VHH binders against Nicotine blue oxidoreductase (nboR). Designs and how they scored, part 30

Target 1, 204 residues: Nicotine blue oxidoreductase (nboR), of Paenarthrobacter nicotinovorans (Arthrobacter nicotinovorans) (q93nf6)
Amino acid sequence: MGDTDLPCVTGVLLAAGAGKRLGRGPKALLPYRGRTLVEDAAETMLVGGCHEVVIVLGANAQAVCARANLEPYRIVVNHDWSSGMGSSYLAGDAAAHTKNHILVALVDQPGLSVTTVGRLLVSHRPGRISSAAYSSLDSPRVLRRGHPMVIDAGLRPAVASTVSGDAGARVFLRQKPWLVDLIDCSDESTGEDVDTVEQMYRLL
Short names: E, the ipSAE of ESMFold2; O, the ipSAE of OpenDDE; V2, 0.75 times the mean of E and O plus 0.25 times the DockQ between their complexes.

## First folded at step 17 (VHH; framework vhh_enristomig)

Design r2 (from q1 with E100D; at its last look DockQ between E and O 0.56; V2 from the best seeds 0.52)
Fold by ESMFold2, look of step 17:
Structure r2 (fold): chain B 204 residues (1-204), chain A 122 residues (1-122)
Amino acid sequence: as target 1 above (204 residues)
Amino acid sequence: EVQLLESGGGEVQPGGSLRLSCAASGFTFSSYAISWYRQAPGKQREWVSYISSGGSTYYAESVKGRFTISRDNAKNTLYLQMSSLRAEDTAVYYCAREDDYRGWFSDYFDIWGQGTLVTVKP
């Protein structure tokens, strides 16, 4: 290793969805930058500094594995994907070594950059959550919590507990805002309209 | 056609109680998580409470134990029962429909109500 300041982090890429928002096939296979979305996102996380990437698949896992080159990454198939994103998060969390922090990303949010991943990993403080944050044009001095985020290894059980309770990660963050560091990534994205599949098509 | 309409605001004394309602129309209410937010004069809007589509409830630390969120899916109505009210609870209260995907951990919402004013007298 060439940099002793980087934490041990497992990238957890949530890619289990059936494409419900657009009524199409798996979002993981949407074309992006000459590859699939899942290939681009996973490579970005790995090159950005994650020690490994766990990709959580569900709907159409066989089709995704057949059409994307995922050999460099670890694959987890969530057979309970239809219950919602919480089950996929828990499957990815369980696959990461308990001592590692996790960097959580959603496959359908393009514009994830090597710089943003690296910034989060370098900025991360023990015992906290490091969330990429973006200002909007309407409120340029106000940072909004965005995507992706780093969850400290010590906080993973508490986040998993709230996710198991049908809450999603948003409720943990809202109940414990003092644990969240907002990391300004506005120079890498505006934080508007780029976190949905229709916004991804504007970028392609 | 998609609407959220708050009601039940008013003036109360410290220590008093009040029940807010949020009537939903134009969408499948039972399929969405819904939150209450509030905005005091001159302040940023802040989260108050969340109820999942399955009925699980969560609260901001500042209101935990004093406020109770509930939903009646047959009536397409969200409620916030407030008790032990304090001056700092004075705000316009809004209900907001959660986006269970884009808002899973980001600050994102797709629709808001118009708000109802709650004033807790000094």
Scores: ipSAE 0.502, ipTM 0.783, lowest interface PAE 1.7, mean pLDDT 83
Fold by OpenDDE, look of step 17:
Structure r2 (fold): chain B 204 residues (1-204), chain A 122 residues (1-122)
Amino acid sequence: as target 1 above (204 residues)
Amino acid sequence: EVQLLESGGGEVQPGGSLRLSCAASGFTFSSYAISWYRQAPGKQREWVSYISSGGSTYYAESVKGRFTISRDNAKNTLYLQMSSLRAEDTAVYYCAREDDYRGWFSDYFDIWGQGTLVTVKP
């Protein structure tokens, strides 16, 4: 079976937010593992098995490009970033080849690992959405949908049609939960995002 | 204390209308997206409607065209106007605060109300 028959996967890294909650600039430029969050996440996606990585920037795009080494990746600037994550998703989706699946991740997910990315890609079934899932200490037997997520190429248009403004793909997922496969990644991370100063300090 | 409190539930005939309210306190209401959920007896909790902090609205297919979600930020109150009610709409309705930044793809609800019962019967 020639490598030509498997659909490619484009990593879409959403990093367009202003990081207002932390007050320390864009989350993309936060230090992590001796580099920046955006560099770490993008590399993780690539090493994890994505064929290419599209980084969607917005707020402080110039600063991010100037300070982070993003040469190996495709950069898309969402000029409508202030409208919300939806516009950033759409920008990333549009940058990916129509025949590719997309693996969508957020820059503020320090728990993203090569293993998680690989697990999602290997587990992905055609015509479906594969979502990382995490259990909590309070509910160890209950998996909750988290990040990242693989969207089948065939479903991308439908997902995109539900995304607007500050609403994300979660609306589609809620409307059609039967399309979503939860992939247990509880052993890799808690699935939590960095959204507080305290969380940031834990990463340092 | 952060709190959501639902009200407006009751008994209504099929085809009737009902308006639910969710009063928020203890946080900046306007900064958060909020969803309505419902749980019927013996069934799993299901998503009903979503309104973003920016005012974008979305609905489950089962309620689309019949329910309207809205918010009044000045009153710190979420609403669900229900019309053309059906027996299958019978459930406890919950409002839940969603943190949009903790999971764009995830269902992260950190605060739930106690719920209000809606019963649709002849």
Scores: ipSAE 0.501, ipTM 0.782, lowest interface PAE 1.1, mean pLDDT 88
ESMFold2 (binder alone), look of step 17: mean pLDDT 80; pTM 0.802

Design r3 (from q1 with Y101W; at its last look DockQ between E and O 0.57; V2 from the best seeds 0.00; counts 0 for: pae E 2.1 > 2)
Fold by OpenDDE, look of step 17:
Structure r3 (fold): chain B 204 residues (1-204), chain A 122 residues (1-122)
Amino acid sequence: as target 1 above (204 residues)
Amino acid sequence: EVQLLESGGGEVQPGGSLRLSCAASGFTFSSYAISWYRQAPGKQREWVSYISSGGSTYYAESVKGRFTISRDNAKNTLYLQMSSLRAEDTAVYYCAREDEWRGWFSDYFDIWGQGTLVTVKP
C-alpha cells in the first residue's frame, strides 16, 4: 500500500491551560531541555511521526506565541479555554482534517517521547483508540490508560459529541472501553504530568 | 486523613429505589471530580457515573436515565440516586476521587472508599 493509502495523523497538542497550580505562568512556557515544554512536545509529536501538529493555546496564547518558537506548527486559540479541557480538545479536533487520525497530547506531559509517539502510530488499529499505558511500581502488572492517545478518524465525531465542559473525552473512553487499545509505554515514562512545584524542579 | 466513606447500600426489590452517599473528609471536596464505580461478584469493576468539580454529570449507558449523581459541597458529600433498579445493578458500589487535571484521558483515582453493597432481588 502506497503512502497515499494510509490516513494521515494530526498531532493535537493541548496547551490552553493557565497553569494555576504551579503559579509560574502557563505550563507551555516552562523550561525543559533547553527550550519550552510546548516546543519540546510539539517537536516530539512531529518527529515521532505526526504529519502535522496543531497546538491549541488559550489562557496565555499571546505570551506563548511571543516567547516560544512555534513557526513549524499550526496554532489554534481556544477563547473558551476557561470552560475546560473539553473545549480545547474540540478546537484541536476541528482543526484537523476530517480524514485524519488525531494523536492528542498534553503539554504538561514531559515524558512524551518520540518512541512513544511512534509506537502508538505503528500500533494503531483502524476503528479504534490507541492509548499509551503505564504500569506503576505498586502494580507493575497492571497497565493504566494515560497520555498520549490516538483517535481513529472514524471515531472522532463520536468522541467529540461526548466532550462537554471539563470532563473531556474520558467519558467516551469509560463508556466504550472495548474500543481502547492499551499500548505499553512503561519503559518510556511513568505517565505522570507536571502538577507540582516539586515536579517542575525535577525537570530543571 | 483523606478518605471517602460510602453508605446507603442495602437490599431492594426490582424497580425499587435507593440513594447512596459518599462522605469525603481530609481534603477540599469541591476541588475534585468524583466517580461512582461498581463491582458485581465475579465481574470487573465498571464505571457508573462521574461528576466534575464544576458539576457536570455523566453516566454509563447501563444506568443512564435511572441513576442521578449529585454533590453537596457544603456537606462534603456525593450522592447516587438509583431508581428502577434491576438485578444486574447488584454490586458493591465505590466512590473514587479523581484529579481531573492530572489526566485528561487517564483515569487517575487516588482515593477509594470501602464500598457499600447494593442487592437487588425479589
Scores: ipSAE 0.483, ipTM 0.781, lowest interface PAE 1.1, mean pLDDT 88
Fold by ESMFold2, look of step 17:
Structure r3 (fold): chain B 204 residues (1-204), chain A 122 residues (1-122)
Amino acid sequence: as target 1 above (204 residues)
Amino acid sequence: EVQLLESGGGEVQPGGSLRLSCAASGFTFSSYAISWYRQAPGKQREWVSYISSGGSTYYAESVKGRFTISRDNAKNTLYLQMSSLRAEDTAVYYCAREDEWRGWFSDYFDIWGQGTLVTVKP
C-alpha cells in the first residue's frame, strides 16, 4: 500500500500581530536561534512536513520582508490586520488550496518544533482537528489545547464561518470538542506566547 | 490587581432558575471577551458560554436554549441566567477572561474567578 503518514498540508503562519508589549516592533523579527522568529517558524513548518508555508503579514510587512529571508515561502499581506487575528486567519486560509489541510501556527509560539509539527501530521485523522496539547509539571495528566493545530480540509469552511462571527477558532473548538484530537506535545514546549519583555527570556 | 468574583450560586430544584454574576475589576472589562466554565465533582472543567467584547454570545450544546450569558459594561459585570436546571448542571461555575492572542487557539487563561457552587437538588 502507499505511504500516507504525511498528508498534503499548507502551513499557515500567522505573523501579522504587533509586538506592542515588547516595545521592539514586530514579533516576527525577534531573534531566535541565529535568525528571525518568522524565519525559524516557517522553516520548522516546512521541515516538519508541510507541503508549503503561507506567511500572513500585517502592517509590519515591509519591514519583515526587508529584514528576513522569506523567499522559500508564500507571503500574504493582510491589510485588515488591525481588526484582529481573525482577519489574518481568514487571509491565510483563503491562500491555501481548498483540498489541502492547513497547519496553523502563531509566530509568537517560540516552542514550535519539527517534532511537534511531524507528530501532528502523522497523528492526523481525516475529518478532524489535530491540536497540539500541553500539560504542566503540576498537572501532568491534564492536557490543554494549544498550538499548532491541523484543520482538516473538510472542516476549513466551518472553522472559517465561526471566525467570521468574531469569536475566533476557540468557539468552534469548544462547541465541537468531539472533532478535536489532543496530541500530547508536553515534551516539546508549554505552548505559551511571548508578549512581554520578561517572557522574551524564554527565547535566550 | 485584575480580579473576577463570582456570586449567585446556591441550591435549586430541578427545573428551577438561578442567575450568576461575575464582578470584574482591575482591567478594561468592555475590551475583553469573557467565558463561563463549570466543573462537576470528578469531572474536568468544561466550557459553558462565551460573550465577545461586542456582545456576541455562544453556548455549549448542553446548555443552549436554557442559559443566557450577558454583560453590563457600565457595572463591569458578567451574568449567566440559568433556567430549566437539571441534575447534571450541578457544578462550581467560574468566569474567565479571554485572551485575544494566547486564547485564539488555546484554552489557557491567566485570570479566573474563585467559583460559585450551583447544586440542583430533588
Scores: ipSAE 0.439, ipTM 0.745, lowest interface PAE 2.1, mean pLDDT 82
ESMFold2 (binder alone), look of step 17: mean pLDDT 80; pTM 0.796

Design r4 (from q1 with R102K; at its last look DockQ between E and O 0.59; V2 from the best seeds 0.53)
Fold by ESMFold2, look of step 17:
Structure r4 (fold): chain B 204 residues (1-204), chain A 122 residues (1-122)
Amino acid sequence: as target 1 above (204 residues)
Amino acid sequence: EVQLLESGGGEVQPGGSLRLSCAASGFTFSSYAISWYRQAPGKQREWVSYISSGGSTYYAESVKGRFTISRDNAKNTLYLQMSSLRAEDTAVYYCAREDEYKGWFSDYFDIWGQGTLVTVKP
């Protein structure tokens, strides 16, 4: 019980999707705030307090690595990306040191900020999940679980087991809601992502 | 045009059984995961059960062992067989279509049915 080392947080950025609905190639390469989405998100996670960032690529991984400056980050290529988000999550989780918490983010969610990342890391409590949460102006007292989230190192095996069971992380979170702290980030973002051409205004 | 229509609600005694149905139209039902949710008066909507497009089933801890979710892709219908009902199960029950990407770990509401009321007498 003399252990004074504190666990670090690995950022896990899920960026394996093909971007078919937008018709502009992989979402990771879409322009955002003067750079690509993947560069912006990864830097935000690192500056916000993650010890390192693991970027999970899949669709067009070669093109993403050629077009984006990802040198500061650790790259994992998930060749099974077409099977769904679960394989990408598991690849990123496996790349993180077992003692670290992970902060999981999706590449195509606009409004991710250094403030949101920092708030989650400061608010995190051992043995729990800290999730950014958002409300709408129409329902200001109702927070809904969103993106990103911090998963305690001790919970990572249980989350991974549930993800391997064909239902994504949603099942773990829905089965154990008492383990989840909702952290109000409504001042920073709506929590919505970009899926269609009409939603691209969120990138400008 | 995408619709989910719940039916089968009613009043039951504690310990009783009831089967809910959710008829889907306007989309390829067999390609989607579907959930049941419920909302008691004055409370937040809560998740009850999930069935993947491949047929894997998952349950909230409060209903595990008492409720069974199933699907009939030929009839475009989702079912919830409820047994050993308790007063705490009284709620309006909704079916909801899942989005594999947007709902992976965020709360995301794609499309909902209108709901069917289940009342378990004290």
Scores: ipSAE 0.506, ipTM 0.778, lowest interface PAE 1.7, mean pLDDT 83
Fold by OpenDDE, look of step 17:
Structure r4 (fold): chain B 204 residues (1-204), chain A 122 residues (1-122)
Amino acid sequence: as target 1 above (204 residues)
Amino acid sequence: EVQLLESGGGEVQPGGSLRLSCAASGFTFSSYAISWYRQAPGKQREWVSYISSGGSTYYAESVKGRFTISRDNAKNTLYLQMSSLRAEDTAVYYCAREDEYKGWFSDYFDIWGQGTLVTVKP
């Protein structure tokens, strides 16, 4: 089966937020593993098996480009970043080839691993959405939908049509839960975002 | 204490209308998105409607055109106006707080109300 028959996957890294909650600049530039969160996440996506990585910037795009080494990646600037994550998603989606699946990740999820990315890509089924899923200490047997997520090329238009402003793709997922396959990644991370200074320090 | 408290449930005839309220306390209401969920007897909890902190509204297909979600930030209250009610709308309705920044793809609801029962029957 020639390599030509497998659909490519474009990694879409959403990093357009201002990071207002932390008060330390854009989350993309937070130090992590000897580099920045955006560099780490993008590399993880690429090494994990994405064919290419599109980084969606917005707030402080100029600063991020100046301070982070993003040469290997494709950069898209969402000038409407203040409208919410939805516009950033749409910008990233639009940058990906129409025939590609997209693996969407958030920059403020330091728990993203090569293994998680690989697991999602290998487990992905045509015509479906593959979501990383995590259990909690309080409910170890219950998997909760988390990040990242692979969206089948065929579903991208439908997902995009539901995304506006600050709503994100969650609406589509809630409307059509039967399309979503949960891939257990509890062994890799808790799926939590860095939202507080305390959380940031734990990562350092 | 952070709390959500639903009210307004009751019995109504098919085709009737009902307005639910969700009163929030103990947090900055305007900073959070909130959803309505419902759970019918013997069924799984299902998403009904969502309103963002910015005021964007979304609905499940089953309630679209019949239900209207809204919020009054000054009163720290979420509303669900239900019209053209059907028997299948019978359920306990819950409001849930969501942090929009913690899970763009995920359902991170950290606070739930106790629920209010809506019964649609002749």
Scores: ipSAE 0.524, ipTM 0.795, lowest interface PAE 1.1, mean pLDDT 89
ESMFold2 (binder alone), look of step 17: mean pLDDT 80; pTM 0.796

Design r5 (from q1 with D99E; at its last look DockQ between E and O 0.42; V2 from the best seeds 0.44)
Fold by OpenDDE, look of step 17:
Structure r5 (fold): chain B 204 residues (1-204), chain A 122 residues (1-122)
Amino acid sequence: as target 1 above (204 residues)
Amino acid sequence: EVQLLESGGGEVQPGGSLRLSCAASGFTFSSYAISWYRQAPGKQREWVSYISSGGSTYYAESVKGRFTISRDNAKNTLYLQMSSLRAEDTAVYYCAREEEYRGWFSDYFDIWGQGTLVTVKP
């Protein structure tokens, strides 16, 4: 059965932040499900269907590598991590094969599940961006774009060209919302990040 | 009460300039990223500009080079300086606060202003 010419998907896990707000070190190393957030997220991406996972580290790259088991994954260190998430995205994007789609996730999203990843990959349409979408309690019928997202290989250059600073891919996405397919993942997570101590404790 | 209130709209001739303001109240303004949106009659709402909590600025291609977003945290106010205005810039302009902790890719805006009308006509 001939190598199905279907583009592969590279998982890009952004974990380059310093985690200053929590005061507990890098978010990547926060405990979650008996391991670390970075380990859990990376495994979830792989098990969910990504062909490979690129983990983008930054502020605490050495510490993260020393303390987390990241052997199964490709590690990219963004030395310009302080410039914002955009540089981390670009580093991850550059590490992925040009023909691959990328599934981009954040390490501080413990709600990421194998089901969510799988759902996005199965639902992805060529030439488009597939975004996890979530409803709120206040608006249960309204889906809003969240994360993670799959970016089609053909769109990666255009997205990358708009990425800078701390806005990331928001600029592209907001300018071309018609390219984004919302995939309902409200049953899997709220789409919220872990950014507060209270949120962290809820995960423990 | 958390709110955003736009002002500064009005009628202006093509090529003219206008400065919009968005006054924030009821929250720590400096901690939030805020965007300008606009909606023309019969059209969908479109993103115009974004400023991060750190002060990074971004613009839609349609307004790049003509509009300038800025913020004064001491005054809890967002600004949009518009120059070289065109007929196609006619719209109700809204400011929107980005929801906290919704992720890097999110387009969650939890607070919207009522909008201010900008009309560009001869």
Scores: ipSAE 0.425, ipTM 0.735, lowest interface PAE 1.3, mean pLDDT 88
Fold by ESMFold2, look of step 17:
Structure r5 (fold): chain B 204 residues (1-204), chain A 122 residues (1-122)
Amino acid sequence: as target 1 above (204 residues)
Amino acid sequence: EVQLLESGGGEVQPGGSLRLSCAASGFTFSSYAISWYRQAPGKQREWVSYISSGGSTYYAESVKGRFTISRDNAKNTLYLQMSSLRAEDTAVYYCAREEEYRGWFSDYFDIWGQGTLVTVKP
């Protein structure tokens, strides 16, 4: 498999949060691997095989753009960021070319890797959703959906319609589990967010 | 401190009805989406139904048209009205508080009830 075999995909990086749980300002600017978290995540998505990356900003968008080098990427500002993740998802989805699949990632997922992105893109089948999935220590043979996730171009309108109904993408996935391929990424990441001070050690 | 307490389970004949309740305490119930899950013997836990904080309802295909989820925010109580029950509905039923951010793609919950058993006779 090479780059010419990969699907045409827009990366959608959700980075609109204020970082209130950590008390440190926007999560997008948290230090990670020698740069900001947003820079690292966006580059990982691009190097992993996305044809472009759309970054959805909200809280402190001006500060993020001033302090991070985002020149290679397309920026969308979601002024409705405080209403929840759904509005940020819809803003990123709307900005992506209608013919492309989208790969959706969260900015505060430490350990997102080029390998995980590439694995999803190589594994993706038309008409489906390809979800990174992780096993827990309690149930090591049971994979559970996580992120990132590839949403086939043909499914984007249906997912967006469900998200607009205030349910989030989880309801679409729960109602149509036969459309979801779980791709085992347990070897690359735990899937934990940076939500508390105790989670900050994942960034060091 | 934060609790979800299910009740209303029992034995019922095929075609019968039951109403499950989930009493919530220790958090602002009206601000959260809540789901029902179930686990049959020897099976993985599966999602049954979801109600948003705004009252929008969603169902697994296997129960759509037979089950109705609802909430009473004044009583901090979630309900599942089950009708046209079948043997395949036999399971322990759980309520779970949804997490907005971590649970947007994945099934992340930090608060579960203890479960209530529903048995539909063969």
Scores: ipSAE 0.458, ipTM 0.754, lowest interface PAE 1.9, mean pLDDT 82
ESMFold2 (binder alone), look of step 17: mean pLDDT 80; pTM 0.800

Design r6 (from q1 with W104F F105W; at its last look DockQ between E and O 0.57; V2 from the best seeds 0.00; counts 0 for: pae E 2.2 > 2)
Fold by ESMFold2, look of step 17:
Structure r6 (fold): chain B 204 residues (1-204), chain A 122 residues (1-122)
Amino acid sequence: as target 1 above (204 residues)
Amino acid sequence: EVQLLESGGGEVQPGGSLRLSCAASGFTFSSYAISWYRQAPGKQREWVSYISSGGSTYYAESVKGRFTISRDNAKNTLYLQMSSLRAEDTAVYYCAREDEYRGFWSDYFDIWGQGTLVTVKP
């Protein structure tokens, strides 16, 4: 199929959370490589091949915009952020042109790399979902879906419908596993998020 | 202590029915989505069904139309009504509490039950 003819891809960076479990305020502002986590993630998505990056903010959006340099990116403020990650996903999805694929990343995944983004975009096949996948030391031969992932433009309405229907995006993926390509990215990151004080050492 | 305990497994004829229960304790059951998984001997665990905290239900293609998931929040209990059972449904069945934050798009679970065996005999 034409997965080597990459159409425009909108990067969607979900950064609306209030820093639950870390106790350090918004995860988007955590220091990473001399910048904030949100700045590093957004630049990585853009350099990795996304045509544009939409950053979905929510909790402390004013503080994030005041302390991070986000001028190169589109900002969407999700006023319903407290209802959960589903509302942030829907806000980012709605901001992307209907004909574009979206590459969705979580600000909670430190170590996102240009290589991982590029690998997903190059590997993506029309009509499918391309998911970064990771193994762990405990189960090195078992790949598990993680982020980022590419959602084909043609599948965006169905994914959005499932998210809107009081279910997470994972239920769509579980019902239709034949649509998902797992792309091994274990060499680039473990895929864990930064939810605890001890996990902050991943940013050093 | 947070716990999930499955029951209701047993032997059944092909085409028969069985109802599984999953008793929850140690957490606010009504606030969580819960799934059923199953694992046949020597195989990987596979997802069977999901019910949201609000009661919306979803099924794997292999069981749709034959299995019904439900919950009773007053009893802190999850159910799986299985009908039209086939030999390939033989497995240990597990309930698992969904993690909204770590598992939104990935397969992550922090709490599993011990499992209950369902055997479909010729």
Scores: ipSAE 0.410, ipTM 0.726, lowest interface PAE 2.2, mean pLDDT 83
Fold by OpenDDE, look of step 17:
Structure r6 (fold): chain B 204 residues (1-204), chain A 122 residues (1-122)
Amino acid sequence: as target 1 above (204 residues)
Amino acid sequence: EVQLLESGGGEVQPGGSLRLSCAASGFTFSSYAISWYRQAPGKQREWVSYISSGGSTYYAESVKGRFTISRDNAKNTLYLQMSSLRAEDTAVYYCAREDEYRGFWSDYFDIWGQGTLVTVKP
């Protein structure tokens, strides 16, 4: 059974935001586990099983490239980053080989783990979307979709067609919920993003 | 207090039109995306429409071409103009606030209205 027929997975790390909410520069450069969030996330994706990692930068691309060690990864600069995460997604999607699945992650999700990435990749079903899912303390039996997410190569064009501006791939997911498989990752993280100074301090 | 309050529901004949409103208070309305959801009796809640903080609009396939979502930031109000209403549109309609920056794909709706009932019947 020739190794040639299994689709590869490209990790797409979205890190193009300005990080305005935190007022401390780009989230990509926030310290985490002795390095930066972008370095940690990218490595996690690679170690987790992605064949390659594309990092999408934007607002502070020069600074991020100067301060973070991103040599092992492919860098794409989204010059339209201010239009929203949608444009960053599209840039990352375009950088991935058309035959590859993509695993999309956000740089501001410090809870991303090698286990989560691996779990999604192993659980992924052809022709579907695999989403990390998390339960809350208030609703332990209810799984909610979160990040990261694996998009099948065959669905990428359709997803991309629905992405515009600040509306992400969520529209596609809402329109076609039957294509989404929730993979329980509640044991790994809460699925929450770093959005506040308080959250940032918890990571330090 | 942060809240959303739906209004405008009622009974309408098939083919008729209705305009729903969602009044927001207690937060910067213009900074948030908002969605309409609906729940029919005995069915799961389903997404209807979405408007971003920037004004981009999206619709479920079932309502596309018939419903129009809009917002008036000066009035802190979300609207859903419904036309060509069908029996299957009968449901309680909810508006929900979404923080579009918390996730690219996640449905982080942190505030829901109480809903307004729309009944489409002859």
Scores: ipSAE 0.578, ipTM 0.811, lowest interface PAE 0.9, mean pLDDT 89
ESMFold2 (binder alone), look of step 17: mean pLDDT 80; pTM 0.809

